# Ledger of designs, part 36: VHH binders against q99177

Target 1, 341 residues: q99177
Amino acid sequence: MKRGESQAPDAIFGQSRAFALSDSSVNPDVIEYLKSVRQEALRTNAISIKNHMNLQKRTRHKSSMYDDEDEGALKRHAISPSLIRLQRNVEIWVRWFNSVKATVLTNAYEFTGYEDETLDLLLLFLKNYLEDMPSKCTTVEKIISVLNQHSFPEKAEEKEENLQIDEEWAKNILVRLEKTKIDSVEDVKKVITEGDKHELVGYNQWFQYLINNEPQHTTFHEKITSKQLWVLIKYMSNTWIKEIHKKGRHYRRLQDWLFYILVHTPERVTAEYTSILRDLGKKCLELIQKKPVEAHENKITLPKEMAELNVEIPAAVENMTITELTVSVIAVNYGQKDLIE
Below, E stands for the ipSAE of ESMFold2; O stands for the ipSAE of OpenDDE; V2 stands for 0.75 times the mean of E and O plus 0.25 times the DockQ between their complexes.

## First folded at step 19 (VHH; framework vhh_7b18_3)

Design u6 (at its last look DockQ between E and O 0.04; V2 from the best seeds 0.00; counts 0 for: pae E 14.8 > 2, grease 26.8 > 24.2, SAP .731 > .668, placed apart)
Fold by OpenDDE, look of step 19:
Structure u6 (fold): chain B 341 residues (1-341), chain A 129 residues (1-129)
Amino acid sequence: as target 1 above (341 residues)
Amino acid sequence: QVQLVETGGGLVQPGGSLRLSCAASGFTFDDYYMGWARQVPGKGLEWVSYISSGGSTEYQDSVKGRFTISRDNAKSTVYLQMNSLKPEDTAVYYCARGPYFIWEDEDLIRAYEYAFDYWGQGTQVTVSS
């Protein structure tokens, strides 16, 4: 049983290593092409590494005495205008961000559970939804039976007319109910009250969720576990950041999510997690350097929920981009200052 | 094991249409970009299009406005709708996982848009009068 080669991310490509080059079923021409691409990538990265290594080796060159004034123009590596901007504004931006973070964490709405009345309405809606299903499996019938044992308040029907419950909610709950042993209404209540913490698995599911939902403070407590937060950060680093930068249809939404992700990132993190953040910071920095003009067109926006908190964007922050903010926060709050030096 | 199986290739007249399909297995389909590349006999492999996990699409300039890439994550399938086909589109078309993106100082996305890791066996597309 050949041990499944650990899909460790390829450090060069930022994605899982392509081990397919050894597969005999792959077209030789494709293999050659892939090898060529890898070689080019290695060459490009090696040059970058060599430049870094040569900078380190240049420091060890012993000051031999010969004063030959070769005016080799210290090509002052002109600090990129983008980097200058970061250096000038990083403190202001981070201060503002920290203020916003504090405000959100202190004043944002915390979901403490459903009120009994709301829960009863949800149960009623679920019951009605299940009863209206054209085809009912034994599990659905059992759930309906259990729900029929519950005494609903007399005014529940009147309230139902005003209840805008999403059918997608019912579908999702049903999936969870089918996976759970349901013996009583209390079991159903438990499934409803237990957040979808385990339902979003994989990058795609998260991405779909994020583009279709506004970010909320409560989501990070009820739906996004600590582990999942880091999955999202990794996704941002490897894939999502590109989507944000394309300024497509979902640009604002994705920006808002990234902002909240930063807000909910713990202040103290392990070395491993710091590394992940650093990678994100580096990639953001690269984007800033490559497209400085376009970056300025993408002004920071605040999530809708923050409007309720009276959070304002001061003039000093108005032209800041989400990528600039990300780099700034990582550099200052997580001790990665070398990113902006 | 990662498997990519292309279907839908064939002979078509200039101006005609074809729809390619690629069934993927052996990996978490939703976590990856998927793409199409093509190879003309005697020429190198060239990327045609790719689609992100979330549905963002990119196209080679030569096929922009004519080709449409899409994906069905529930079926682990990627599609390439090819309209207004030209004789120059004659090639073996390959489904591929990727592309990989490398961060470089210049033109990050462009430099590695053709960097895929797994490929199918390919399907022949011939555009001829």
Scores: ipSAE 0.011, ipTM 0.254, lowest interface PAE 9.0, mean pLDDT 75
Fold by ESMFold2, look of step 19:
Structure u6 (fold): chain B 341 residues (1-341), chain A 129 residues (1-129)
Amino acid sequence: as target 1 above (341 residues)
Amino acid sequence: QVQLVETGGGLVQPGGSLRLSCAASGFTFDDYYMGWARQVPGKGLEWVSYISSGGSTEYQDSVKGRFTISRDNAKSTVYLQMNSLKPEDTAVYYCARGPYFIWEDEDLIRAYEYAFDYWGQGTQVTVSS
């Protein structure tokens, strides 16, 4: 999708406007050349770029703050019917949100790791799968040797008969084991209990992950660290909230992720993190006031997991947008009520 | 949809001046570093300059004091004022968007995340007598 959009010519100018280094429509030799120069520049200038990016973060926050203080924005705030709508509905919207949050946090599937007994069953299944393979490489033989050194409780053998685990799980575990250094059973246990080792890095990887995956409660315990949560909140403030508000190409998926990010944002946060949330709230308010959405347009929808938990949107809340909910939650649950007043 | 359109290139005498412009669209211009790179015949592609949204600038040593990068966030445009041009400055000049680097933990960043991610099609600058 990105491919066509990054290289589409401008009808007025008749010229291609830009290309991405990841764009497959561009000559691969050009891409490889630009990547090699990019890598060389990064290696020689990493300290300078790092310092400028830290300054850019500080400057960007300052610029957003001054935009909110613009006289035009203040006047729009004072006369906006959208602000009156927020003020009238904030209590019922946040109350509903808090009930949904409680439902997700208490009733959604939560993977907290395997109990030792269950882990022994998984190790035994993996051992038996590897032993039954028709052709074994040296790495598989090493893994079998390591697993043979583990003492399985007699109860684990009995309980394996009652546990159904498929070969696809074992195949995926083996792929990961072949990519790691395995010296002991504890190394195998780590591979089984750890999440995916492929870390997401950068805006484009996160964007692609989000648009291709539904949010789930377990994702916030297995894949998204607390530091990464705040990165996603910054992406929301700077880019994705605008796409959601204008019903951009992926707005429903991004809306679902924003909903889950709000659910999983810690209830107690530092002053620095409160400022990040406030920036998101300010952006939402700016969008509501500058680019109003009709009451029946852009209504909030439930992510799939919430619907499976029998969460429903009551009639009193059904015309709320995610942008309105976001400002409301930040104002009420994080002590930023001046945004709405 | 990211669009970067360079203008202002051309033929100029040694010692002369040119101003390059780059009109940007399809992204939140204010949030990104912007910069210029050039394809010099026989030397390959090299960075020239970049500018933060707050106006902080950096320059390659060979152009310091002669080139000035600037930006107008209201017009989503970045400029390169090139003075005292030399034959060695002959190149195709590309406007480029810098990375959006938000997270604070260096362990989460691959080296390529610090470099430019979108490039224009370029504009020719020729310095010849």
Scores: ipSAE 0.000, ipTM 0.246, lowest interface PAE 14.8, mean pLDDT 71
ESMFold2 (binder alone), look of step 19: mean pLDDT 80; pTM 0.810

## First folded at step 20 (VHH)

Design w1 (framework vhh_7b18_3; at its last look DockQ between E and O 0.02; V2 from the best seeds 0.00; counts 0 for: pae E 19.1 > 2, grease 27.1 > 24.2, placed apart)
Fold by ESMFold2, look of step 20:
Structure w1 (fold): chain B 341 residues (1-341), chain A 124 residues (1-124)
Amino acid sequence: as target 1 above (341 residues)
Amino acid sequence: QVQLVETGGGLVQPGGSLRLSCAASGFTFSDYYMGWARQVPGKGLEWVSYISSGGSTEYQDSVKGRFTISRDNAKSTVYLQMNSLKPEDTAVYYCARGPYTIWEDEYEYAFDYWGQGTQVTVSS
């Protein structure tokens, strides 16, 4: 007998109009698919598609673009007030950003390893978890044997009872231990101290992580790899920057993350990575030009860590948005000045 | 060719009123958002208001309750009624064309075409 399924592809088509096309929790590729389905339904209903016809005409009439730009009134019609605002302020905004970046990179907390007492508590919790497992393979028994050689301070046992350590943490550590040759407690300590830089995979996991966690400088040293940083920049370009600009549901948290991503983007980048940054800058410019930003309404705020470092937003910068900062930084610090010219 | 022509600027005392008009041509007016922006000497260029194809309006905070945007699709004209004018409202006001209405399920676009501007001066 076949199982009944409610996940038929036809159900997605029938429900595509009910989906929030700008929902940042939805995979960008799904969003593009749903837009295509919606556009097909609109064509079937014989609605106006004037933009589609105008686009075809524009691509066949390249010379008419110059004629439009040569006329006096038409030349002024291409000027964006948001672009003028960028051109006037980019120098001040980037100077401030560079000062903030220097402060964060030199003064913010960096995780350098657990204190010995904390390591002892983690080792004790791991030992207790392994000893309580219903079925123990030879590898688990060996790890327990190694941990039994470690002398736990009297205080560690008392403090472990007062700590709430997640059993999922212990399970993940065991997986990593099974891939490593373990001969001593120091080998176990090393596995515990090293971060899992590839733990988060895919759009949904990253989105959930970002909306539930404040950005911190130490995260970019311990958890976020160089490859993952560029994945996040792509997610910003494709989806999250739009949510920030329109003040979507999680815009403040995403704004904080974008700020930290900019701070931690390497100074020296390849041509491929420069292209990724340029795409983000172009998206930011498109958004600024599509919906004029009232700076007082959507001003940048400092993430908590930066405020604790006594970073301040001077009056000359207080009305800048993160979208404006992003394109400004990309234009000036990464050689993409034609974006704002 | 898209054309936007502003009229109605001038000199007015604080607390006075002024009505700006913008005649549009060269496109299907009723299919587009329309709006106003201003070039303020001390603040630079900033948006003032916009109105959707269906008549929904938005205003920057500094003009809410004092300015009213409206449109007449039959005359292809957008208006800005400015009441309780303040010296800080002194600027060149530009009429501007916003996004095409078929994109109503996305965030609103920036203005793409602008008029010549009309000077509004509020001074005692």
Scores: ipSAE 0.000, ipTM 0.130, lowest interface PAE 19.1, mean pLDDT 72
Fold by OpenDDE, look of step 20:
Structure w1 (fold): chain B 341 residues (1-341), chain A 124 residues (1-124)
Amino acid sequence: as target 1 above (341 residues)
Amino acid sequence: QVQLVETGGGLVQPGGSLRLSCAASGFTFSDYYMGWARQVPGKGLEWVSYISSGGSTEYQDSVKGRFTISRDNAKSTVYLQMNSLKPEDTAVYYCARGPYTIWEDEYEYAFDYWGQGTQVTVSS
């Protein structure tokens, strides 16, 4: 079993190579697609570099004196009131955000895992679920056997009945268990405890998770991978930000999640990721411009955990919207100042 | 800037047909997978179909045999032919770029850009 050479993350995609492009098990169409995407990224970067180089060359051309006074009325595109507001407040808002970010990252509760009692209840639920399955494969039987060797607390059954555990949880856990060598109950506990960062796949699953769960600092360590974070940012950019801005049915929850997403977005990002953030910023800006400043009825609210950390909203931030915050953070923290310029 | 513009939506009777078009700009169209998703009011987005740069297609089970996705790389356009439409197909249909493959052990895919959507209503 040759020691999988830790292939350095691809500099273009910022992703660790999960599979070799030379792997015969990979669909050739997928390989071609990935190659094309890479090529596009390179071209885009090349164009950006060329544009920067061409801008530098234009500065060296000689001030020939042609005096022609054509007073072309620089139609001062009337800066939208919304943009003026952003320009005036961006520094204050970002300063506040950075303070909040620091507070959350330093003082947030660290999930130390399930309490033993809770874990026992989860194991019991899993056991019961598996035992009730109409058809059991050899793997399921083995897992049941292992779970039967575990001593459950005497009142665990009564407590389990009160525990609203979703059967979908058991299904997901089973999938993970099937992929893991299970020799003891400790192995099962480990699978449950390590959480499946890959458990949520696709827009619908993530959406359901977000609307049904409050964001927490620990969630971003336990449930959300670095790659998944960017998937969420894309979903936010494409769909959820509109719902937030329009005060849709789940706007408050989504707003809370957006706040945490911003908090947990890395300080240093690749050009590709910067582009994703820029797109989010642009969309926020567009939404802000479509509504009169007076109509900003969606004042920022603090997520529950942040409130518990005694984070306060200063007067200068009180009328700020999450969309305004988002564009401000992207503009200042990620060098996209042209968005508000 | 990446732009996706959907057209072809409208009102149709059950059993009828519609053809959606999506004009793409701001990127090398032929290098990307393209897809369609739909959203029913009050429900989440669901993927409908996607097509590879080479023309390989996938469909959601609910639309298999009824919908056909195609693309014209020369025109930077992706199409969704919808036949035998049902009231359950009523939704806003979105053109999307992707899926983007995340290089993880499990094939996670996400669309990265979406159009504004086009309304499809199937009603007697």
Scores: ipSAE 0.000, ipTM 0.201, lowest interface PAE 15.7, mean pLDDT 77
ESMFold2 (binder alone), look of step 20: mean pLDDT 82; pTM 0.822

Design w2 (framework vhh_7b18_3; at its last look DockQ between E and O 0.07; V2 from the best seeds 0.00; counts 0 for: pae E 16.5 > 2, placed apart)
Fold by OpenDDE, look of step 20:
Structure w2 (fold): chain B 341 residues (1-341), chain A 123 residues (1-123)
Amino acid sequence: as target 1 above (341 residues)
Amino acid sequence: QVQLVETGGGLVQPGGSLRLSCAASGFTFSDYYMGWARQVPGKGLEWVSYISSGGSTEYQDSVKGRFTISRDNAKSTVYLQMNSLKPEDTAVYYCARGPYFIWEDSYEAFDYWGQGTQVTVSS
């Protein structure tokens, strides 16, 4: 049981070293990326240090007489008002966010899966659908055989007729079943219960889903896998965050989704995932810096479910934008403080 | 707007070679992984190969040793050299940006795709 030496947080990244760069299990590309980030951080810090050192050196040379007032305007790189705002409010915003996160995770309807009764009805529907197929492959026959071994509740057929199950559902499930080894009805149940988490493939499908569906806590359990979450974060970073910031046609819906994405982002993440978050943070920061005034016009709104949970927006958070929140959360909760420094 | 344009597909005999090219535009090419996927009619999309911004490469087992992915960042182009082609390689080949995630030897989260180019391997 090798006692994982609590490696002190990297002073540069504020992150606990999730992995040693020398670890052979680490993807070389990740290492290279981290090196690049480090280099960038060092450059940024070096510039900052040079600016501070140059300020200290100018104070000592008081003595020589030649008043050539070369007003070299110390272009005080005026910290952007937007950055100052972030620095002042980041703690309050993150505290609030964490509170909201806790509320959502505690009080939101835990999708406990399909009730047994519902699941039985789904199984029955599937069975009937498969039996009615004009052509049955060996896989379908096997599935039917497995389903025939299941004891359905009394009057399940009557209940099924009332269940508006789309034939398309059965088709989709069948595709999944064909890819899975099915030896028992439990296997079928598992495929059904694991939901269509794999049905949405690609940017366009996800975009359509997001704009047409309100985010809910349960959605993240029912429809979004851990991997898919990060896909969404990437899409958010690359495209949707701009739409949000510009108040595009779907900015409110996308904002709601971003909020929930942040809520459901794991507290502990790998270096790779941290990098993805950092990129999102950087993009948000860039947008904030480019259009600080316009950004403030896009005040945060609560998703419907959060409002129903009686989540309140305090005065200190009222003028906060979702992009500002995103940067703040990434900076504080994920050890990327350099973004706001 | 992100654009990916594939070229180089065609008909080739078994054992033959093709070189696919994908010209990318609308984004900073050097910042992204690029990859190739293929789709056989009636089958799902499967990844073939991807290359990192730094040039690290990965291949599906079925194409290892036969296919080579490369990129020219100056030209914003990714290439797929396909050697020793087999009938099983017949598919529409798609250039894609990504993957963004590597999970358990599977690659997911390509976000942009080209229109695809048909590769047919037949005697």
Scores: ipSAE 0.000, ipTM 0.230, lowest interface PAE 12.4, mean pLDDT 78
Fold by ESMFold2, look of step 20:
Structure w2 (fold): chain B 341 residues (1-341), chain A 123 residues (1-123)
Amino acid sequence: as target 1 above (341 residues)
Amino acid sequence: QVQLVETGGGLVQPGGSLRLSCAASGFTFSDYYMGWARQVPGKGLEWVSYISSGGSTEYQDSVKGRFTISRDNAKSTVYLQMNSLKPEDTAVYYCARGPYFIWEDSYEAFDYWGQGTQVTVSS
């Protein structure tokens, strides 16, 4: 059974897969060649759209897609009803949010590493993959030699039944193994456990990942780096918060991700990171003021994991929207109260 | 099931013209930037051109004024009109899907590629 690459992350087996070719009917040799061409372009920086002319054009088009903040602010000299609503409710909304954040960070499941049995199965799958390669360099032969020294509890039926991983996982692990000195099976184990980190790069890969995956606490603890968190906040500010506010095609999923991003944003941040949050807050305020919404129609919903933690939305905050919560949290928790004054 | 299929490559004399086509399927074509890259023999992969969902275009310097990228959202097709071809344009040309929505940092990679079509400019 030959399988195309799966897009679903599976933390239990440590599988992490960037966006992949999913059509199993495509000739595998063509797929390998095209992956090599794409990977070489990324490695060599041979294909780049960041040149000065592209940056100028991209910046101008981005600016034309968003209202001019300075001109918008000047045209809105009077206090809007939406701003008054924020001012009246910000304290109770943020207090509720802070209690939820504490509950999630204290009580959600935390990945503790691989069980020895699971790790043995991953090692065995890797060994079998490497042994089946049609041509082996000396590095691959050394890795096989190291793995041959390990004692496996091998059963044919259990081995075939328990493997829920694909070849792309093994290819990614091999690339990482080739970058490090491998002297023992413990070195291979270390690469496998460290290789669980997310390797998503760029807007399209992140967007596809977010719309296809439900957010969980473990994703932010184990898979999303601190740098990636701030990239996601910038994507929210520029694009996704508008889709959420307009109830675009993926708004419910993006709302769930925004909620978890707020939960996992560190309480203490540098002035640089505070500025990134302020930009998101400004965008939320602009959207709220341009299109005031009736609270009954745009009420926040909680991600599924919250129900498992017995977190509920009390009546006192039930009419809050995610855009209102976002600017409120930024204003109060990150010292940006001038946004709501 | 993203699919990109290039056609229109071939052999042409210096100074000649070719038009490449790329038929796209398996995604909402009008939501994505689309582009062309090429693999020159003995050199790495290099970008050639891209076009936004709204029709804005960019070109690498070596092809600017000679190549024109265009798209037809109703047919889910992107084109590369190649005029005044030179021997150094000889390459395998790939159609590629770009970002869903352009942001300064999201221009880092194309995520799906076609099979490529050979363009040879000789004699």
Scores: ipSAE 0.000, ipTM 0.194, lowest interface PAE 16.5, mean pLDDT 70
ESMFold2 (binder alone), look of step 20: mean pLDDT 83; pTM 0.840

Design w3 (framework vhh_7b18_3; at its last look DockQ between E and O 0.06; V2 from the best seeds 0.00; counts 0 for: pae E 19.1 > 2, placed apart)
Fold by ESMFold2, look of step 20:
Structure w3 (fold): chain B 341 residues (1-341), chain A 121 residues (1-121)
Amino acid sequence: as target 1 above (341 residues)
Amino acid sequence: QVQLVETGGGLVQPGGSLRLSCAASGFTFSDYYMGWARQVPGKGLEWVSYISSGGSTEYQDSVKGRFTISRDNAKSTVYLQMNSLKPEDTAVYYCARGPTFIWEDYAFDYWGQGTQVTVSS
């Protein structure tokens, strides 16, 4: 194999802080030229992403008249111990996974609202948080006034003092309260109870969310949309699966998220979405074969919620990695068995 | 917040050497590919070299064997050692941040201000 036409990576210009701050020290003609090149690079990047997505949609409907494939050329030979390990274990691993998926989808908690006692605790915590703020605008004072009209049970006051409630939660609720008309405690309860879908956009916001939050079934049921699920699968394929495989700084948390993404991936998917899953499976296979993982170093572990549901890892699967599970599930449950043959 | 600052450019005779440095801040340096590109007067922008988070390197054919990219994750710094310099290497050299891994559909997203390298007798 040789390099044909050179395919150097595209250069995409971003605006750096240093570049912006040092404009006065650079020749003005150079600055105008760089702005022109930056605009062309930004347009090229946007066009490439859009065209790639459109091409994937069109392949959903195409009828292929491919040249005959040489079976020996496509078939991976039994030189790779990692591939043989996959071939021998895939059925057992996927059967276990399907059992876990069924348990999570039928038995895991789904948020349907707060009980009145829990709402009273949240209201009391919010009130105390707002009262302790060092500087209060008129909106905050109005909300405190509304909360002061509410009669809190004595038990709620005692429990709130002895409980740890997330202060960041209170900050997020305040932002939402400032956006709404608040006339009564019921308006505050409505804001607390209804929550909001994740408004996360882009790789960095999702990465920060994942590394700071444990996955739960209710998150996929209530907060992550179908479109967002597929964005996460693309991020797994493009970035996070490599971090998991090399045991990067957040690999354990990303493993847990990948497990839950697999559990919540729909059973029936379009050709476009099948292609996305296939890309992830190909990446997993490449990583397994390029730098094989010793089973005891990257053994799959159960996320906390699954352990609480009495899911257990039987001996037959205890040495499986999440990377091996991922390609196995894609191969078997999504009709991509040629990946492991 | 993201900042890339190139240093080490200057005037050098043909056959000479220079070492460019790029100090990075405002992001987790060790997670990212880093690279160098150059703007040659009268030509378009071209990539020169990049280095993965794990240290794997790639070079444009015209500099292969003469230039060496390296990184020091502890100092959040990427380097370009430029040996056997030719007049054709005269350009503004830019440090650039790549993705956390590299695929054909992604490229560098943040660039420094550039440092001038001039190779002249």
Scores: ipSAE 0.000, ipTM 0.119, lowest interface PAE 19.1, mean pLDDT 72
Fold by OpenDDE, look of step 20:
Structure w3 (fold): chain B 341 residues (1-341), chain A 121 residues (1-121)
Amino acid sequence: as target 1 above (341 residues)
Amino acid sequence: QVQLVETGGGLVQPGGSLRLSCAASGFTFSDYYMGWARQVPGKGLEWVSYISSGGSTEYQDSVKGRFTISRDNAKSTVYLQMNSLKPEDTAVYYCARGPTFIWEDYAFDYWGQGTQVTVSS
């Protein structure tokens, strides 16, 4: 069973693929296809989807002019009360959200990463860990060599003893280092800096993290990569949003996280990312439509940090649910208005 | 092992319709983007359409309004309804698996053997 060589994420596609584009065994036609898809994806702005949906609505109206007589009951597609509510309030809700987003992003402490001192301590810990390894591969030797070129502060050893750094951290970092070309201490620092963001792997780990930690602005810089954000969005779409909507055991915590996720979702996204958001929006809409108006008892609450920023919930937003907000934001900010039409 | 098997291709007159199906196996179907590509003889592969795990769709401009991609996660199957077919739609159509997550670039990593679609009077 050939141990599938954990191919480093393809720099071009940002994820591990079954094959590398540089692999000589890859069919050139496949490469061309991928390029074509990429090019088209880049051209497809979320805005272009708006234009095509509007054109389809116009063509359906022209054909019905000629058939005169049959008074067939205009099945008034009874617009769901929930949809009516969304349509009426979407602009106000999104405006409010955008205001909140702006406030959070402006006032939130910029995570500047690890302090140099902390990073040095981590490097030192790593160095010591690697040096103490009974068996060292060529890669480990190289890393040690690079680390030996680094000038550590004189008191770093004393400080390191006070740091409760888990050996498991070093192991995890080593795995990453092995997958990365390391030519300098800066490369190691980069891996360490990025490493904290990759510590959580899989649905269960993320779930546990979310339920046990309050979301903060800094968390999205310290612990969540841009890619991981989309992982979370997908998990939200697939599972967590249901728990939120049903007021499950962890609904408040998950709601808080969803709020922050929305805040930290980039304003400009590719068509592919738009699709992910659209999926979330659809799921939210489905849930909203399935529950009677009484479901609006799950009023939105502000996360703790946002409340501390003196963000207020106006009367117009008071009865809004996080699910409704999510749909609204996706519909308006990301050009998916058809979700609420 | 990942397997994709296309069906539904054939000969059709201009203006006609075909429905392609792709049965997927060997992976958690519901977690992945799925798509269709086509290859005209003597030309390279071109993407036609893709669909997200949740059902969001995208189409090549040349097929917009005529083709509809859909999926049934319970059956691990992706479909391509092709209406108003044109001679220029003649190609081998391939089903393809996309990523679970799309980061910067959209890419497919597996494809089927393809099914021939011929549009001719």
Scores: ipSAE 0.005, ipTM 0.232, lowest interface PAE 11.0, mean pLDDT 77
ESMFold2 (binder alone), look of step 20: mean pLDDT 85; pTM 0.860

